# Ledger of designs, part 212: VH-VL binders against Large ribosomal subunit protein uL10m (mRpL10)

Target 1, 224 residues: Large ribosomal subunit protein uL10m (mRpL10), of Drosophila melanogaster (Fruit fly) (q9vpl3)
Amino acid sequence: RGKINIQRPKAPHYERARVVAVTQPKYPELPKAKSCFKTRAERTQQQQENPYNEIIAREVRNWLDHSRLVAFFHLSSITADDIFRVRVQLHKQNLHLKSYGSKIIEQAVKNTRYEAIVPLFHSNHCIVFSPDPEKTAALLRIVRRVPQMVLLGGIVEETMLSRNQLVAYAQMPGLHAVQAQLVQTLSQAPGHLIQQLQAHQNSFVQVLDVHAKNQMNEETPKST
Below, E stands for the ipSAE of ESMFold2; O stands for the ipSAE of OpenDDE; V2 stands for 0.75 times the mean of E and O plus 0.25 times the DockQ between their complexes.

## First folded at step 13 (VH-VL)

Design gm6 (from gm1 with light chain V100Y; framework fv_anetumab; at its last look DockQ between E and O 0.35; V2 from the best seeds 0.69)
Fold by OpenDDE, look of step 13:
Structure gm6 (fold): chain C 224 residues (1-224), chain A 119 residues (1-119), chain B 111 residues (1-111)
Amino acid sequence: as target 1 above (224 residues)
Amino acid sequence: QVELVQSGAEVKKPGESLKISCKGSGYSFTEYWIGWVRQAPGKGLEWMGIIDPSDSYTRYSPSFQGQVTISADKSISTAYLQWSSLKASDTAMYYCARQWDYSFPLDYWGQGTLVTVSS
Amino acid sequence: DIALTQPASVSGSPGQSITISCTGTSSDVGSHNYVSWYQQHPGKAPKLMIYDNSKRPSGVSNRFSGSKSGNTASLTISGLQAEDEADYYCSSYDSSSTWYVFGGGTKLTVL
């Protein structure tokens, strides 16, 4: 009984080989996950057609339209816990921290006055919204303590500001304070004018009095 | 005009303690932070750390963490850099500079304090 | 570690335009990293010349200009003068590491 060579099994009989060849299960080629081979372009196109993105874009628009203060930040790697802490701090000041994808932002601001902000969103970013522009100083105070957040710029009262301009704005006395100062200055102006006018009059009267006194003294005959 | 004035040159021995100062003027001292920069002789600039004078919040570069202490006294608009034990390798020019936050430039600089540590 | 790389030295003749480059690692000099440039004369404190990639502080000559493209920032000095001979440092904040970084510095010689 010839030693069955397990390393080189004898080829099956021709008929058996035919049957084996025909009965071999054709396993369908596993569909190559199309997702793994999507080009960057295809991935970008698919994101544009997501109805969900439109909804979010509308939300972004709503925030932009109803906010008098908007600040843009680059957000580096930050823990969820840290973000949460920042969010809480901001929320206490009626500041709302939101994060959206760059594509969503682009879609949201397309054909709007805010289209100029698109270049700011090339990487991870977050946006802070507020209905109160007077909260700019408070916002900056909070975010300065978050090293992972980098101020890029903002919108205050529908005006786009650079990061430096935003800082400068925060350092300015509030509009109301400025207005109050203006009113005070304006209210003091008439008083000062009156004082100046009176001062000249008083000076004139004093000079006249002195003159009158001198004349009276000259007219008093030395009764010797 | 914004000005930072630093304390004078120091000559010390290894193991000695040192505290140098930086006094700010011409601006609201608590609205800006103060950064410290080291420059060893013939070498480049090294950012050491930063302090918020308003509440003395401090952050250090990793290279300087635990090596120095940055502090501030807002009542006199002064920031400090101190060593508990100087080393010869601490020989350098030290600059303070105004910085609004971490990501902003150092816009105004002190004149520098030369620290020489020699046996 | 974020490193800003500068040429060790550059030279130019009076009246020429020279450019100093500052290259960060791909992770550091992203589109959101602001680059600043400092001038330092021998024995003097550094002076801010350019901030936020291309902005000039008040009092800085318009001969100095900054630009950034990709991970490379550039300082251009036009109409080179003898007084421009100094060390120049680029700097940037690294939001990932959360510290401020200087380049190695470039010595500019006016020939």
Scores: ipSAE 0.851, ipTM 0.929, lowest interface PAE 0.6, mean pLDDT 87
Fold by ESMFold2, look of step 13:
Structure gm6 (fold): chain C 224 residues (1-224), chain A 119 residues (1-119), chain B 111 residues (1-111)
Amino acid sequence: as target 1 above (224 residues)
Amino acid sequence: QVELVQSGAEVKKPGESLKISCKGSGYSFTEYWIGWVRQAPGKGLEWMGIIDPSDSYTRYSPSFQGQVTISADKSISTAYLQWSSLKASDTAMYYCARQWDYSFPLDYWGQGTLVTVSS
Amino acid sequence: DIALTQPASVSGSPGQSITISCTGTSSDVGSHNYVSWYQQHPGKAPKLMIYDNSKRPSGVSNRFSGSKSGNTASLTISGLQAEDEADYYCSSYDSSSTWYVFGGGTKLTVL
């Protein structure tokens, strides 16, 4: 997978877009000399932006913490009428379209498990948040008709998913269908099944942990 | 297994109409879109357009807008590519392929339909 | 506007590694783009070999690998075999025009 880069950055040098090439290290964009001689206008702008950035970063963190579905998109040039129509369609499904600056996203996810999403925001983008992961299919049906929004990946139930994994998730039966099947099974043989589920609980957690680590390591492009 | 089976080769004269087909099987036909790709003899691949067979939403590459019609009949899991009046320059191999949407790869391809327009 | 640029041909001997390039712009081979590669033998339909820049579909040999750096994607075939002789196309979705595009294709000859 090249869609979600689960990279824990070390001393990078170049600032670059989310999809890292195997051969391109990150370097600082500007020489140190330019940064050392900032103008009064640049200094004033930085001071005014810092408090505002913290407030907005807190908002982003709040959305991330309270959304069980998050989807990331690249956003091309789009008319105000078209993006408004998309926002309304999404809102009807409890899907909330937002856009934030890269620095704000970086600040919001710093020192969290989601730090790897920062490169996705080097270009024009938008994010869709929702408390309801079962709205993933509805989200994809709406956005597939929007040529200006290109799916990059997402987060479902605190798990980072590639765009292909997000599509696969949307095609699965809902959790309610799985829960109904489980309840039916318990009604048929409740004592024996409950005992089996309790015995498998630790194994299930271990399998999920191994799967999550394999997903992060195996599907992330190797950087050199 | 996902399969896309296209209709057989066609030999036509300029001015004739033609409708070629692409039948999908092994998956839920309306979950994925169908893209069409042209390949003129000895030339490269050209993306022509795409259709969502669930409601026939279509998009065409600008080069093919108004030159061809893409359609689908979801009840028989079939997509179509149609010309109202063929030209000699329409001689090519035409592929259908499955695509989640226009930004995803073409993961399964039909065998192709050779259309020859001459005389 | 720049189409996806591939060399017209590349060649290699059995056992060698070869690389096919695919160069575009920031809107079609940029940081947000997912590049795919297709193999086409004469008289056959194209086959997806690489998707999402570097991923292989099941059944595709691990001799095929993909990468992307800057605005250039690369397909690398290691341990070149006679059956690798084919045409290779890169593709992506161009976010500025909002159309799917192919490269011009590269004929790989195995000597």
Scores: ipSAE 0.745, ipTM 0.885, lowest interface PAE 1.2, mean pLDDT 79
ESMFold2 (binder alone), look of step 13: mean pLDDT 92; pTM 0.946

Design gm7 (from gm4 with light chain V100F; framework fv_anetumab; at its last look DockQ between E and O 0.38; V2 from the best seeds 0.00; counts 0 for: chain humanness VL .641 < .648)
Fold by ESMFold2, look of step 13:
Structure gm7 (fold): chain C 224 residues (1-224), chain A 119 residues (1-119), chain B 111 residues (1-111)
Amino acid sequence: as target 1 above (224 residues)
Amino acid sequence: QVELVQSGAEVKKPGESLKISCKGSGYSFTEYWIGWVRQAPGKGLEWMGIIDPSDSYTRYSPSFQGQVTISADKSISTAYLQWSSLKASDTAMYYCARQWDYSFPLDYWGQGTLVTVSS
Amino acid sequence: DIALTQPASVSGSPGQSITISCTGTKSDVGSHNYVSWYQQHPGKAPKLMIYDNSKRPSGVSNRFSGSKSGNTASLTISGLQAEDEADYYCSSYNSGSTWFVFGGGTKLTVL
């Protein structure tokens, strides 16, 4: 039997749902009382819907628990070629594009600190997960060029951020970049040192505050 | 602090070419897009398109596709709007404005460049 | 292409509150669309007054507030002052059509 692709990375949302369901076939059993006097279609329908939803909900919970960066987007109609190119670009940066139904999201976040995100999924959407919060800038530069995706907000280091806060987070100098500028500043004439250290210190404190804070409400993330 | 400074007013005849400029300062020019907005005399605002100055990624509103060229020179923090052949209907005020992406507001605006095209 | 619909003009007396509407389709002004409002005095560039439906940039008076309900966004100006007399534009991004659009504008007259 001929296959063009033996490996199936970067599959669409529905392909992942099928793979998960095959790997984790749970809840095929029905009690005696439930199987009596129901139509054949009703029994089959109930069985198929329940196992897949629970498996996928566990996947979402696992992504949320193990991702230090999560970003939420509204997604409009997009060609399969375009979304595939976006998924490939994101995957190169350890960014994982996913889509889930609102019922699955509701199951996944029930009784967690993330219950507040459920309303975001009442419309067409997608989510990007990553273990690397340093990839926020790369994420935003890629998705800015995707007209069909609208940034709604995100979670960084378990802190929920508005879209403006997420952009502000992405614009901060990296800790290594701040440290490199500090080394260059120390090599300069003594008169410059205090002023330049104070400027870099303010940037460094802001980066730490974003990482440490449970919730940040930056008033003007668009201005600089 | 953040400032967008546009080139001066232009008076042209139909068929002439024109290139107007928008220079950004007070921020990292390549971190934000530049959008162009047209306002005909006594009329409303029309979004024309954008450029990402970092690599010149551009998109045009359908109403303006093929009618103007948007470009940038990031080495001098400047974006441009250009016509190869002006029409009398191109008479308008043209603004540049800073924009993070498509869904974000135009947060800082240039002062505008009045283009008058008459015979 | 569908334009955002604003009234051509509104008026109010000093000290009153007025509301300017901006109506589109569910794809233009829906639950996940971000609406912005701009003020433009004659001969001047527009100024951002409200972003993300209801947020004010720094330096904008709290007399200006924004809201969105259904497919209509609203700009409310309380305590009208003479300097509020200007043109007001809403804007939105429709990710389905993939274009940023402005409303037609509303001329506010302070009586």
Scores: ipSAE 0.750, ipTM 0.891, lowest interface PAE 1.1, mean pLDDT 79
Fold by OpenDDE, look of step 13:
Structure gm7 (fold): chain C 224 residues (1-224), chain A 119 residues (1-119), chain B 111 residues (1-111)
Amino acid sequence: as target 1 above (224 residues)
Amino acid sequence: QVELVQSGAEVKKPGESLKISCKGSGYSFTEYWIGWVRQAPGKGLEWMGIIDPSDSYTRYSPSFQGQVTISADKSISTAYLQWSSLKASDTAMYYCARQWDYSFPLDYWGQGTLVTVSS
Amino acid sequence: DIALTQPASVSGSPGQSITISCTGTKSDVGSHNYVSWYQQHPGKAPKLMIYDNSKRPSGVSNRFSGSKSGNTASLTISGLQAEDEADYYCSSYNSGSTWFVFGGGTKLTVL
């Protein structure tokens, strides 16, 4: 009985070889995950208009349209806990922290006056919305303490502001405060005018009185 | 006009404590932060840290964490940089500068305080 | 230590235009961060020359201009003058590390 050479098995008989060849299970080629070979460009193009994205885009538009204060931030690596803390602090001031994808933002602001903000959203970002522009100072006070949030700019009263302009705006007395000051100043103006007018009159009267007194003293004959 | 005025030059020995000052004027002192910058002789600028004078919130560069203490007295619009124990390697020019926050530039600078630590 | 990279030295003749580069990372000179430039004369405090990549503070000559592309910021000095001889530092906030950083500095010599 010839030693079965396990290293070089004898080729099976022709008939057996044919049967083996025919009975070999044809394993379907594993579908090459088309997703692994899609170029970044193809991945970006095939983003089927997800109905969900439209809904979110509408939400973003609603926020933009109803907010008098909008601030844009770059968001670096931050923990969920830290974000939550910031959100709570902002919420206490009626400031709403939101984060959206860049594509959603693009879709939301397309053909709107806000289209100019798109370049700000090249990386991770967050947006703070407020119905009250007077909260700008409060917002900046809070976010300054968050190193992971970098101020990029904002919109105040429908005006796009750079980060420096936003800071400057926050440092300005509120419109109401300015108005109040103006009203106070205007209300004091008549009083000051009256005082000045009266002061001149009083001065005149005093001078006249002194003159009259002097004349009276000159007319009183020294009764020696 | 915005101005930062620093305390005068200091000559100290190793192991001694030191506190230098930076007084701000011409702006609301509590609205801006104060950054400190070190410059060793013939070397570049090194950001050391920053303080919010409003509540003395401080942050340090890692290289300076635990090495120095930054403080402020908002009542007199003054920021401080202090060492508990000076080293020869602390010999440098130290600048304070106004900085709105971490991401903003140092827009106004003090004249600098030269600290010399020698045996 | 995270530092921005600058050339050690640059030189130019009066009237020429020179450019100083500042190279960082996506976390500092990247698109989301702003670069500032400082001029320092010998024995003097640094002076802010450019902020927010390209803006000039009041009182700074229009000969100084800044730009940023990718991870590289550039300071351009046009019409070089003798008074421009100084050390120049770029700076940026690093959002990754969460601290402010300076470049190594560039010595500008006017020939």
Scores: ipSAE 0.853, ipTM 0.933, lowest interface PAE 0.6, mean pLDDT 88
ESMFold2 (binder alone), look of step 13: mean pLDDT 89; pTM 0.921

Design gm8 (from gm1 with light chain D28K; framework fv_anetumab; at its last look DockQ between E and O 0.04; V2 from the best seeds 0.00; counts 0 for: pae E 6.6 > 2, placed apart)
Fold by OpenDDE, look of step 13:
Structure gm8 (fold): chain C 224 residues (1-224), chain A 119 residues (1-119), chain B 111 residues (1-111)
Amino acid sequence: as target 1 above (224 residues)
Amino acid sequence: QVELVQSGAEVKKPGESLKISCKGSGYSFTEYWIGWVRQAPGKGLEWMGIIDPSDSYTRYSPSFQGQVTISADKSISTAYLQWSSLKASDTAMYYCARQWDYSFPLDYWGQGTLVTVSS
Amino acid sequence: DIALTQPASVSGSPGQSITISCTGTSSKVGSHNYVSWYQQHPGKAPKLMIYDNSKRPSGVSNRFSGSKSGNTASLTISGLQAEDEADYYCSSYDSSSTWVVFGGGTKLTVL
């Protein structure tokens, strides 16, 4: 009886091999996780149809419509703790830090006056909203200390500003201060006019007085 | 007009301490930050660090962390760069420059301070 | 760490247009990294020539222009003049590393 070579088993008889081949259980191919093979296009399309995105987009629109100050930032890798700290600081100033996906922003601003901001959102971004444009300086003061936040630009009083313009705006005296200065200037204008008008009159009076004095001196007979 | 004026050239020996200055004028000194840039002879520009003069907040490049100290006196609109112990490798031109924040350009530069460290 | 790579040298004749490139090693030198360009004459302090990729400060000649595409920023000098002979440095802030980076510099020679 030939030693059964367990390392190289003899091929089964042809008939047996056929039966084995036919009776071999066909295991369904494990469904290739469709999620792993979704093209970038497919992923993008699926995100657009999410009803949740519409809700968030509406929220973004509401923020934009009710904010007089909006600032856009690139946000680099930052810890949750650091973001939280920044949020707290901003919140104390009635500044609201929000982060939304680029697609959501695009959807939110589509066919609106804000559509021009879409190119700013190519990566991780955050937005700061405020109802008070006078808080621009305070906002910039806070965010300058956050190295991971890069100012991209903003909207102030419905006007889109570049980052440089935003900085310049923050350096300007507040509208109220400017108005106050204007009022002061305007209030001083009549005084100056009066002074100028009076100056001519006063000079004329002085000349007349001098003339009168000279005449009086000429009429005083030298009492020998 | 915005101007940054730096202290004069320094010749020192290894191991000596040094403090150089940068005085700003023509703008609100506390509204902008001051950056320091090193340029070794025949080499490129190296950003060293930055200071907010308003409260002396400072940040350093990793290469210069612990090697130098940046400070400011806002009362006299002056920023400082100092070494506790100079090395021969510290021989370079040092520039101060105005910078609004990290991501903004160095828009105005001092004339530079040449520091020579030789035995 | 973001490194900015510049050519060591470029040359041109008077009246020509030359371009200096600045390439970030990190794919993240995206639209969010503002590039600045500085001119430095021998023995002088650097001067800001371009900021925010393409903006010119007041007093800078319109012969200087900047652009950025992808991870490459470019400084173009049109109508090259003898006075343009200098070292040029690009710079960018790396928000990930949180420090300012300079390129290695480019020596421009006017032939």
Scores: ipSAE 0.850, ipTM 0.928, lowest interface PAE 0.6, mean pLDDT 87
Fold by ESMFold2, look of step 13:
Structure gm8 (fold): chain C 224 residues (1-224), chain A 119 residues (1-119), chain B 111 residues (1-111)
Amino acid sequence: as target 1 above (224 residues)
Amino acid sequence: QVELVQSGAEVKKPGESLKISCKGSGYSFTEYWIGWVRQAPGKGLEWMGIIDPSDSYTRYSPSFQGQVTISADKSISTAYLQWSSLKASDTAMYYCARQWDYSFPLDYWGQGTLVTVSS
Amino acid sequence: DIALTQPASVSGSPGQSITISCTGTSSKVGSHNYVSWYQQHPGKAPKLMIYDNSKRPSGVSNRFSGSKSGNTASLTISGLQAEDEADYYCSSYDSSSTWVVFGGGTKLTVL
């Protein structure tokens, strides 16, 4: 049967608790009410954390915007000395090793084409950024000897590549070789050859973009 | 052409100090590391340690940690191996060799510096 | 089996093929390790003959080949010649102890 509570052995205590609960605006405005009840110290901590997160997220956006090569790795246990020396060797090749929390990555890529990368940062990870996509081969050569860094995939020329696609990309003729051919063509031939090279560049970018769309549209299975 | 040229043979007495050198040429000195290898008379090769000339980072084999000092002067493309107090057991041939870093092969070798420590 | 183990000596006649072994633990010669081989003639500096298990540097004869299977690396010299008489060392980076290790060396004698 359906009366809520017929036993009233705790009348004064029960009635006071019920009145207090009813007067608090809990159900319809919980997010708004939560902010109103925070202490000044908690609000200050939140505000301090938010400005630092925003600065770091801006750093990540800047790296993504200025990097023509981005590579993602799973990072297993490695000594601080070894990872530091790996970072130095990468830096000598204009390859920049970074690690960021998943919330910061999510904030950095919000409303961008790169939102699909966020799930990669749920596990221990590191990222390598570079303005030089021709350095992909050097990157792979260095990390091949670092079993603690496991390549997951990357972004080249704003196109997402799987691990195998990135390895294959590293074996292709470098952009520097194409740029050198362009300079020689300009010296020896009219502008129509430049338009032919630009058409090949567009075709190459289009192939990479199709691969990126396939990667972005593929749903990652939820963990078992 | 890549070349590593080491300082000449040394004859020393126990307790004396010594600093031997390895000068690299024909490549960008700071892009590669310089490793040091010992070969005692009639014995095999022993890796002693390595230096990154770009920032002077060093790594030593445990057998040689605290026994020698590896250093470099990148302005003159030269690496050094030094002892503060030589022992008779330091008598050996000492090679420098180029490595891309501490986990890569020793692709070019110096001619070696014979160090003799006696009496 | 803590060190890189090589036979102390091997011998062969001109024209034969010989193989020098280098055995160690999985931290030294395992699936994630890269083995190099060095040739050293008496009174001379070692010379890199094989790197990354099986690759030859420019200028090294194709008579020299390397392989790795399990925890054993092998250097094979085909068409043995008198000038191949030398000491041969394997080496690798020991990922567990974080330094380079050499094998004890193998003296190759051409009869």
Scores: ipSAE 0.070, ipTM 0.561, lowest interface PAE 6.6, mean pLDDT 77
ESMFold2 (binder alone), look of step 13: mean pLDDT 91; pTM 0.937

